# Designs tried in a protein design chat: VHH binders against p46559. Part 11

Target 1, 369 residues: p46559
Amino acid sequence: MTAIEKFFTEKSPDSEQVLLKVIELGIDFLGGEWKNVDKSQVNVSRVHGGQSNHMFHVTSSTSATPYLLRIHRQPPSQVFTDTVNLAIFSERGLGPKLYGFFEGGRMEEFLPSKTFDVNDVLVPENSRKIGAIFPLYHSINVPVSKSRRCVHLMREWLNGYESLGGGDYEILPTTVNYSDHPKSVSIKDLNHEIDNFEKWSTEIFEHTLVFSHNDLASTNILELNSTKELVLIDWEFGTYNWRGFDLAMHLSETAIDYRVPFPPGIKMNGDLIDNPPNIQIFCEAYVEADKKLKNRSPSDPTAEVKALIQECQFFWPLTNLFWALSAMKHSLLKFENGVDLDVQARDRLAVYFHLKPRSQKIYEELSKK

## First folded at step 1 (VHH)

Design x08 (framework vhh_7xy4_2)
Fold by ESMFold2-Fast, scan of step 1:
Structure x08 (fold): chain B 369 residues (1-369), chain A 125 residues (1-125)
Amino acid sequence: as target 1 above (369 residues)
Amino acid sequence: QLQLVESGGGLVQPGGSLRLSCAASGFTFDDYAMAWVRQPHGKGLEYIATISWSSGSIYYSDSVKGRFTISRDNAKNTLYLQMNSLKPEDTAMYYCAKGTRYSPLGTYKSTFDYKGQGTQVTVSS
């Protein structure tokens, strides 16, 4: 725990010490009107974001620039990645402005916006807008490792699970009614699944590497109040990765509801997994936006859309294996985040094995070329 | 109402210099990436340079790298283009362009939602 994380954990947002600290940060990093702000004019309110950060919206009754204060709670490597990504997107107008960073925290633009939920992302027009914005992010050259893809993190989580005493894992889904999975899997089985998907992805989709969000759940999408433009936030898992994984991650998350009571705090919708209603509109929007952005004229736009749908379908199970492995490890750490991690792991593994045969057929078809 | 007003164009000899200005109004200037694009008579629009909201990121087309410098003054809501070592091929109408909030830097006209009336640059003896 950093000294500043301890400070904000121990003190209430309306305490004199916190009010003075946020004024100090405003003066140091933003200047201007913050030099003239009195403690009585400052308002600090907690913002609900994931379990990764303490977040505060800092405002004053004056014209001093309001800001969002993030106090980091996640591992240093994830903090480094998220901050670098935000700095790049801030400069390019693709994310909130980054006002500054310091040991244990950062200050960024507060965007008056609506955070999307599962109902919003299932609206066809919203699926179109999300599909259209992905190419903007996928076109960016980011000066970070191209070898640390989703499979790297999966292996880290699985190794962590094993090191914590994890063994064979029983697949007993709670929220999906799937039965076409093994009753249990070993660590060796899971390593084999990772290795096999990496091999397949490298052979047929290596040309699709792009800088990817890798975690585009509905709650990481903001709709700006003023313009209705979308902004993608929380690039903590941002890496170069296969494009179809990033797109499939978003599509997979549209089939999951986190608003159900804890326990389990999660419900997967098998009907949406088996018959995703907006995949056609989403992929059409992606292709059209990518075409416009790159000033290209594909000879067969219908074939390109069909190929992208197939690419998304190929990576869909891998996105579920990704979060299953995270949930397995963090369950052993007794991490509490409002989701029953064992239910998440079991349901995600059931989805993985249910969808894997389709991915194998796609690999067999495309590897013949 | 959104306005972009370019100025500073004119007739100049090869090897000469010009400084273009763009006065912006009707929007929050420092929330947007800005660009310069040009159109030679009877030809399509050509991207020249893009600058981020903070001036931290700047991109140039290969045809002008090392010769042109884009800059902005957010306090004055003004975009600039310093043009050095001008060539006859630089003859064009020059337009100031406003990006959308989320325009990626270094792209051409399709990522910009508004351009001004233009200022003519003519490079000849």
Scores: ipSAE 0.011, ipTM 0.439, lowest interface PAE 9.5, mean pLDDT 87

Design x09 (framework vhh_7xy4_2)
Fold by ESMFold2-Fast, scan of step 1:
Structure x09 (fold): chain B 369 residues (1-369), chain A 124 residues (1-124)
Amino acid sequence: as target 1 above (369 residues)
Amino acid sequence: QLQLVESGGGLVQPGGSLRLSCAASGFTFSEYAMAWVRQPHGKGLEYIATISSSGRSTYYSDSVKGRFTISRDNAKNTLYLQMNSLKPEDTAMYYCATSLPEYYYGSGQTLDVKGQGTQVTVSS
């Protein structure tokens, strides 16, 4: 725990020390009216209690600009990546403005908005809007490694699991009713799965590399109150990756409900996994928006949409393997995030093996061309 | 409909202890950071303690740090406040309140007091 994290977690938001500190930050990074604000005019409220970031909404009764204060709990490398990504998006008008960063935290623009939830992302019109916004982010050139894709982090998590004493893992799903999986997997088996998917993805989808969010759960989508436009937030996993992984990650997350009581704090919907209702509309919106953004000549989009649906279906199981490996490692670290990590790992592995045969068939079909 | 029902208050002598409970309904309790706030007669609301959605992180006002302990049981949708070494200055109506999680970014991020409260009176 950093000194600044201790300061904000051990003191009340209403304490004189906190009020003076947020005024100091307002003066330093925003200036203007913050220079004329008295502590009696300041309100500090907690946005979230402290799983990934400690967040505070800082406002005043004056015309001083409100801001969000994030105090980091994330690993330094993840914080660095997220901050660089936010700075680029801020400059391009694609995310909240980054007002400044300092050791252990940052200040950013408060966007009056509605955060999407699991009910919102299943609305067909919202699915269309989300599909349409992806090409804006996929088109940006970010000066980061193109070789450190999702499989790099998967190997890091699996190696971490092994280093922490992890061994064979039993697949006993709790929230999804799948039985077409192995009873258990070894670390060698999981490395083999990563290697096979990397090989398949490289052979048939290497041309699809784009800068990707890689974690677009409903809670990382803001709908602006003023315009109803969408903004994607929380880019701490942002990296170059296969496009279909990013799109499939969002689709997979629409089938998962985190609003169930802990434990388990997670419920997977097998019906939505097997028959995703909005995949057609989502992919149609992506293709249309991508064509407009790139000023591509009119062409029959039917074949391109069909190919994108197949691309999303191919990567869907890999998105579940990704979070399963994270959950396996972090369960051994006794990490808390409101989800039973063992339930998440077991259910996600069951989904992986349930969907993998379809991905293998897609690989076999496309590799023959 | 979000509903919070506080209980466990009462009359106690200085140096005594009380355990407050808050039963939550109408929202997914395990996803919300929760807080205890109090209002002494004729004064404004005073922040007492906050607990993260998982229960891992807790925060206290300087006036109660070391004397009060906030905890939660997500399986029972219940928030608790263990109050030890009570002082006359702790006399107030105590309310439990929600803090919106990150997925409610921009939509009412202040503590929202929805309960009836439970009266704590520390009398010598």
Scores: ipSAE 0.000, ipTM 0.166, lowest interface PAE 11.7, mean pLDDT 83

Design x10 (framework vhh_7xy4_2)
Fold by ESMFold2-Fast, scan of step 1:
Structure x10 (fold): chain B 369 residues (1-369), chain A 128 residues (1-128)
Amino acid sequence: as target 1 above (369 residues)
Amino acid sequence: QLQLVESGGGLVQPGGSLRLSCAASGFTFSSYTMAWVRQPHGKGLEYIATISGSGGSTYYSDSVKGRFTISRDNAKNTLYLQMNSLKPEDTAMYYCARTPLDYGDYSSKELTYYFDYKGQGTQVTVSS
């Protein structure tokens, strides 16, 4: 309910009122040439890149610094988290420069870049580059809660689903042909799954807590035009979490195509889920970069890579439960934007139960140490 | 390899109509939200209309609502802009633009867009 959100929602980007407002913001937060800009020189374009935000690209025909204007529509807790994360990454040169923030929005750097798609992330060299960049982000000490992990948000979504009148949920997958799942699940069943996975993760992987992105779909990866270096964006789900969840989230997303026509606007590839082609190259790159960053002396890289692959496999089903619970809640809110949320929830639950037995076996093997 | 080729511009009198076309190649056209943007002489780029990959959702700037209609033919990989009741202030270079594909904004049917590629443009001049 911010005044700024109402303003940008109600007015067109080419209106005099919006042009004057973006000049005002440019003067206030950036200064410089913005003080000399006339409204006739300003362009405001809506940007598609904020899944839960309004975003605008603000430019001028002068030498005034262009900026992205993000107007928050996401929950206050995500706004707080995203702002803290972006400020830290901005200061360290690991993301877009944060020019400023205010009640209801922020201004950030526009990076001339290509956004990755599902074809890009399946290229082995790109998988290597993505694997190599993760340790840089995972090594950062961020002064935020270490107890508010992925399971915290899962419980919030499940509680929201129940509060909206949600009940038993039928698992009828559309895009995957898995049949090794229950026909339906209750809210009690889903709470039990969250509790069990939290217990397993805490017992065998508590030592792997790192600051994590938690949402590294292909569209959250930018390739800079000038250097071909990768930049990770949209840290709104950024929290301390088990490392394997963050890595498995990215790997899981490489098996999903959102470019298919709506409905359903989503297609999961069971062959890529069962036999991920780049998991070895990805994990090798992670281990090599992590060793270099930490200046670690010789260790058995083959054993370490094998252990990391097992860690990713353990967390893979949990990443699908995570988005299934989100989709269940948001389908009751009648949200629309190119993905059939019921198809997403059903397919992701089918993937969860298909992969869960492997995770249980890994837990049993590692808990005996 | 990726190409957007605009056509259909020209000189028209105030109150007249024009239909712009954009031929797309080098990508899966039906998977992308497309836009028409324009640039008047000596001014910046402005969005005028967007259309979702399926054609089910459209967005228009206030300056063209009720006068312009965006549409697409995915079988022909072609984007269209029907312009009616043209005014002198509609004089601009018109560009067909592809927006980056985002994997979902669950909050709005009127999506927010930015282009990652635009064509060479087609000039529209409205004068007597």
Scores: ipSAE 0.000, ipTM 0.138, lowest interface PAE 16.4, mean pLDDT 83

## First folded at step 3 (VHH)

Design a01 (framework vhh_surovatamig_d1)
Fold by ESMFold2-Fast, scan of step 3:
Structure a01 (fold): chain B 369 residues (1-369), chain A 126 residues (1-126)
Amino acid sequence: as target 1 above (369 residues)
Amino acid sequence: EVQLVESGGGLVQPGGSLRLSCAASGFTFSSYYMSWVRQAPGKGLEWVATIKEDGSEKDYVDSVKGRFTISRDNAKKSLYLQMNSLRAEDTAVYYCARHTSGLYGDYPIKSAFDIRGQGTLVTVSS
């Protein structure tokens, strides 16, 4: 543990030592009214308990600027990408302000906001708003690897699964009633699926590489209380990737309900997977916002929207293979977080094979150009 | 405002017992599955136990089966965890969690646990 992680884990948030430490950090990184704050005026509350971070909301009864304190549980190398992304987005006004970072932690803006849930992302107006903000992030040039895409992380997870003693995996879906899948898959089969999708994506969509979130579930979308504007958070999977993967990831997550009781703590809605209700309005909003941002010449918006829908449909199964591989590896690590990882892996593999034929057809159609 | 307030933690010797409590407010407690989750120093969240809305079904992580008992009182809007035969490995901050979406997403695994409180620290040490 870092010295600062040990400090915050060994002491109560209301202890004198912690109150004095958060004042010290406030003075050092924010200045201003933190210089005149007494410990009796400070409140420190834990936020989200964290898997990668210990998170604390630091406030006072004064006008001193409140802040969110993240104490890293992982080495700095494991949080490098998220920190770089936050710094760039902070500078551009696209995320929480980064107040400062130090060995073992960082301080950032606490955004008074509502976290979206599955009901929120299914509202057509919210789908429009989410579609409209994607191009802002996709247009940023981030100084990180352009070659480390979703397939690289997928291979890391699959290699990790094998290294932990994983073998053939039986596909027994619990929450979706799909039957058009193999009964089991080998590690060799899964490597072949990754290689095949990488080949298809490179051949027909290499021109669509953008800096992508790669994990835009409803819970990673904040609606600001003051403006009702949306902010995307939790960029630890942020990397250059095919645009359609990022968009399809969000769309796929609108079809999944994590509010169901644990176990299993997850339910996939096959009707929403097969017939996503807001894909049209979402893609229309993306295209319009992208056109405005890039000052592009007027073109046929109907044809461009139709092409983007097809792009999202192509990548939809890959987003499920992505999380299936993560779940397979982490289930062997006995990782628990309110989702039955075996149920998630099995259901997501079933979705992958159910949707794969559509992706193959799209590849065949677009590769003829 | 949804609130979950945990209490009952403390220092206890191996083999001892503690009873944790969670006071819920700001939502219809009787309509939700509830869980206890814990976080050992330097570790991720670990699910401990779940109880159905009416108390009829209960599930536990294997390491606590036969030692821990989850219960609820819907009239008092309270959740409990009776912990017996405590071991050093049970040392953790224990959180009361409502089953819903909107929980933190710092890791590449989705979570249904809505944690609102500060937790209660259980230290098992001689």
Scores: ipSAE 0.000, ipTM 0.339, lowest interface PAE 10.5, mean pLDDT 85

Design a02 (framework vhh_surovatamig_d1)
Fold by ESMFold2-Fast, scan of step 3:
Structure a02 (fold): chain B 369 residues (1-369), chain A 126 residues (1-126)
Amino acid sequence: as target 1 above (369 residues)
Amino acid sequence: EVQLVESGGGLVQPGGSLRLSCAASGFTFSSYYMSWVRQAPGKGLEWVATIKEDGSEKDYVDSVKGRFTISRDNAKKSLYLQMNSLRAEDTAVYYCARHTSGLYGDYPLKSAFDIRGQGTLVTVSS
């Protein structure tokens, strides 16, 4: 734990030490009225919801600019990636303004907003809005590696699982009623699945590489109170990737409820996985917004939407394999919550194998000219 | 230093009652969602109940609904679990947990439980 993390997590937010420190940060990074603020005028409150950071909303009774203080729990390399991404989006007006960063933390704009949940993302109008915002982010040129895609993280997690003594993994789903999967998989089997999907994706979708969020669960979407506009947050997994993976990740997450109590902390809805209700409106909104953003004339909008739906369906199982491998590794690390993540991994592996035949058929259709 | 100290466990007969307490220090108790989690012999951690910062919202695992009641006293920096109609399957070490992860939401996302104490043992047996 960094010195600053210990300082903010172990002391009361209303302690003199904390109040003086947030004034110091306000003066240093924001200036203005912060130089005239007394500790009696400052309010520091914790913001809850999320696993990667400690967050504080810093306000005052004066005209000093309020800010959100984020204290990192993650390794510096992961923090670096998220901060660079936020800085780029801040400059382009696509996320909270980044006020500054320092060793162990950062200061950013507080956005009065509603965090979406699984019920919100299933509302057709919200699905349309989310589909329409993706092209804005997919159009940004981010100066990071274009070769480190989802499959690189998947291999890192699987290698980590093996290094921690992981072996054969039994697939026993609890929240989905699927039986069309192997009873168990080996590390060799999982490596083969990653290699196979990378090969297919490269052959039929290499032209679709865009900077992607890769973790757009409902809870990473903010609806601004003032404008009802959406803002995407928490870019710690942001990398160049096949766009269909990013879109399928969001669609897959609309079928998953994270409000379920421990354990398992996750409930997958098989009916929504098999028959996603908003895929049509979501893809229509994406295509329309993408055409407008790139000033492209529609030659066949119906065919383009149909192709994007197929692209999303192709990548859907891969998004579940992605999080299954993460869960397998972290279950062996005795994740900070102390809960066995096997339940989550088993359900996601069952979804992967249930949906894989559709992806293979799509590959076969698109690889034949 | 964040401290959570559980107490109130013991040996009780099936159908009996116990009240668990958790004394918090080293942080602003009134700013955190709080939970009770338990670990039965040879099993993993199981979430039992959660209470919102101001006490306005409470959630329970299905197996204890109607039997257990979570409550808090922010002035005393204390969390409680009233356990009634205890069953043999309630036998476990009970831990007080602080939710330490947050974004913009008013509900814990993929709940992170910060367990600091040694827990309090509840044994339901005749």
Scores: ipSAE 0.010, ipTM 0.282, lowest interface PAE 10.0, mean pLDDT 83

Design a03 (framework vhh_surovatamig_d1)
Fold by ESMFold2-Fast, scan of step 3:
Structure a03 (fold): chain B 369 residues (1-369), chain A 126 residues (1-126)
Amino acid sequence: as target 1 above (369 residues)
Amino acid sequence: EVQLVESGGGLVQPGGSLRLSCAASGFTFSSYYMSWVRQAPGKGLEWVATIKEDGSEKDYVDSVKGRFTISRDNAKKSLYLQMNSLRAEDTAVYYCARHYSGLYGDYPVKSAFDIRGQGTLVTVSS
């Protein structure tokens, strides 16, 4: 049989072949009224702006359940992780309903929604809403490895960078105006940074391990048209990780604009990194929602919020080292995603070293040694 | 254009040997774990063997351990499967598959493949 991606790449959405295929999928995975649908009653519209997938909204004039058809173009490991996570969140009412999956794609609920952008996540009320939904996701028990945290991926990317012929890396930031960093770093230096941060994180924050999104950029947040409720999507990097890393990842991403012209296709805002406007509101919302979910009253809500802000500040540089290492490796693979990966790597390493002293001070304050 | 082209299949007697080849093009072959998967008549896909980007790590399904050897030549952008002591149960269409295992530091999920070739048929019979 022809692979399903090849089929949908070669055929027009309004072709008889595609109409028959989406009816076949509807019958096989949804059943019900799809067994009684004629091709003349079916509409297939391409969903524009899909990141890494061919996406189609499949509807009919009958009572057959409409669905979003996602044909994968992403790496298999990311597809697998995202699909498993979606299945769990679907069952909990925390994501689009998963109707079914197959080797090269899946069928899910189409959510009429607005995708957030960097302007949306900087609105204080939206930052509060995002902070309030994080505890719902952090409370889920997901049956996956507890040891494959952010540092596992970082070591994998750094090993891949070395295997591809990568060597010493010069730090020349383009979009962020920091100078308090080394001129260059070796692979040994970067391994040492990962080891040190893992040691610090394990010693002072091991009790904060939760299932984390790890990539909550604005484009992975949907605002439902009907209710204005938020839904988090694209869980392909979802792992158990320190809670503060997940929260700091979202905060860090609010300081980065990917809408700037390529090259470089990325702009880091140092003023937002140094003085994040919504960190207080975000952390207040998280603490309040977490308290309600766990039916608890913090003994000092102000102190708990202050501690969470410190936790986010501690992990902020690590989120930048995480994506810097990914960018270093994928630059050598000639990966194209609309961002100059060398600019991203250099700027993110500059941010890492700029923020690292604060994280070391926090570690020294919270550790016994 | 990303391509994987399998070859080397054929009819062979029980106890015989075959060497399968996969020629890769259109992507950075040396950056990926590679696998062989097969589909026997009337059955689903079965993972057979995986090899790390640099060839340093290899893994096999229990039924072929000691009989099959996976290898790669990154300079030639080729993947190989040496099959010895073939059994009737090894009859299947064999596919070459690519993985992004490097993203997770583990062996790839054995059912998750981003690119598969057209396959090559191996028939083990008298």
Scores: ipSAE 0.000, ipTM 0.116, lowest interface PAE 18.5, mean pLDDT 83

Design a04 (framework vhh_surovatamig_d1)
Fold by ESMFold2-Fast, scan of step 3:
Structure a04 (fold): chain B 369 residues (1-369), chain A 126 residues (1-126)
Amino acid sequence: as target 1 above (369 residues)
Amino acid sequence: EVQLVESGGGLVQPGGSLRLSCAASGFTFSSYYMSWVRQAPGKGLEWVATIKEDGSEKDYVDSVKGRFTISRDNAKKSLYLQMNSLRAEDTAVYYCARHTSGLYGDWPVKSAFDIRGQGTLVTVSS
């Protein structure tokens, strides 16, 4: 643990020491009115926005610029990636402004906004807006590894699960009503599934690599209060990956409700998984926005949209295997949020096996051409 | 404005007991599942216990099962955690959390736990 992490975890946000420290940071990184702020004018409130960081909203009764203070708990490699991503997006106006970095933390712009939920992402107009914004992010060249794709993280999580004493895993879905899956899977079985999907994806979709969010749940989408424009946040899993995985990840997350009481704190909707209502409008918006951004005309717009829908359907099961493996590993450590990790792992594995046959059929169809 | 104020923490010897309290205001307390979550120094957030809106169902993390008891008083808008047989590993800041059906605030939120207070520190040490 860093010295700054110890400082903020051991002391109350309203303690004199914390108030003086956030003024010091405000002076150092923002200047201006922060030089004239007294501790009696400062308010520090804890923001619960995730398990990767300690977050604080720092404000004052003055005109000093408010900021979001993020103290890192993440491994150094994840902090490095997130830092590079935020700096690039800040410079391009694609995310919160980055005010500054220091050892163990950062300061960034607080965006007055509404966070989306499952009701918001199922609204057709919002699906169109999300589809239209993806190409903007997918067009950015980020100077990071192009080989550290979703399968790399999946192998890391599965190896971690095994190292923590994990073994055979029973698939007993709780919230999703599927039965077309194995009763249990071994670590060897799961490695085979990863290897097989990597092989298929490389053979038919290698040309689709783009810098991807990989975690675009509704809660990582902000609607700005003033403009109603969308901003995608929390790029901590950001990597180069197959485009269809990123799009399918968002679509998959629209079929999951995290607002249900904990435990389990998660409910998957099989009807939305089987028949996603907005996939057509979402893919149409993506193709149109990508076309405008690249100053191109599709050779066949209808065929291009149909191909993108097929691409999303192909990757949908893999997005569920991705989070299942993460949940399996982290369930052996401790609960981090309002989701029962065992329920998430079991339900997502059931979804994976339910959807896998469609992905195999798509692979067979596209590998012939 | 939604407020959750934790109290009752302190320094105790291993094997001792503490009772934590959470005073809620600004919302219909009796309509929400409530939880206790904790954060040990330098560690992430860990869920400890959950109680149904009417008190009929309770769940606990395995490490505290049989030692901790969660309860609520809807008339007083208060949540409690009775902690017995305390261990060094129980040392943490304890937070009261409201389960939300969806949170729209003035800041971005990623978790289903609505934590508003500063927590109460529990130190188990001889």
Scores: ipSAE 0.000, ipTM 0.271, lowest interface PAE 11.3, mean pLDDT 84

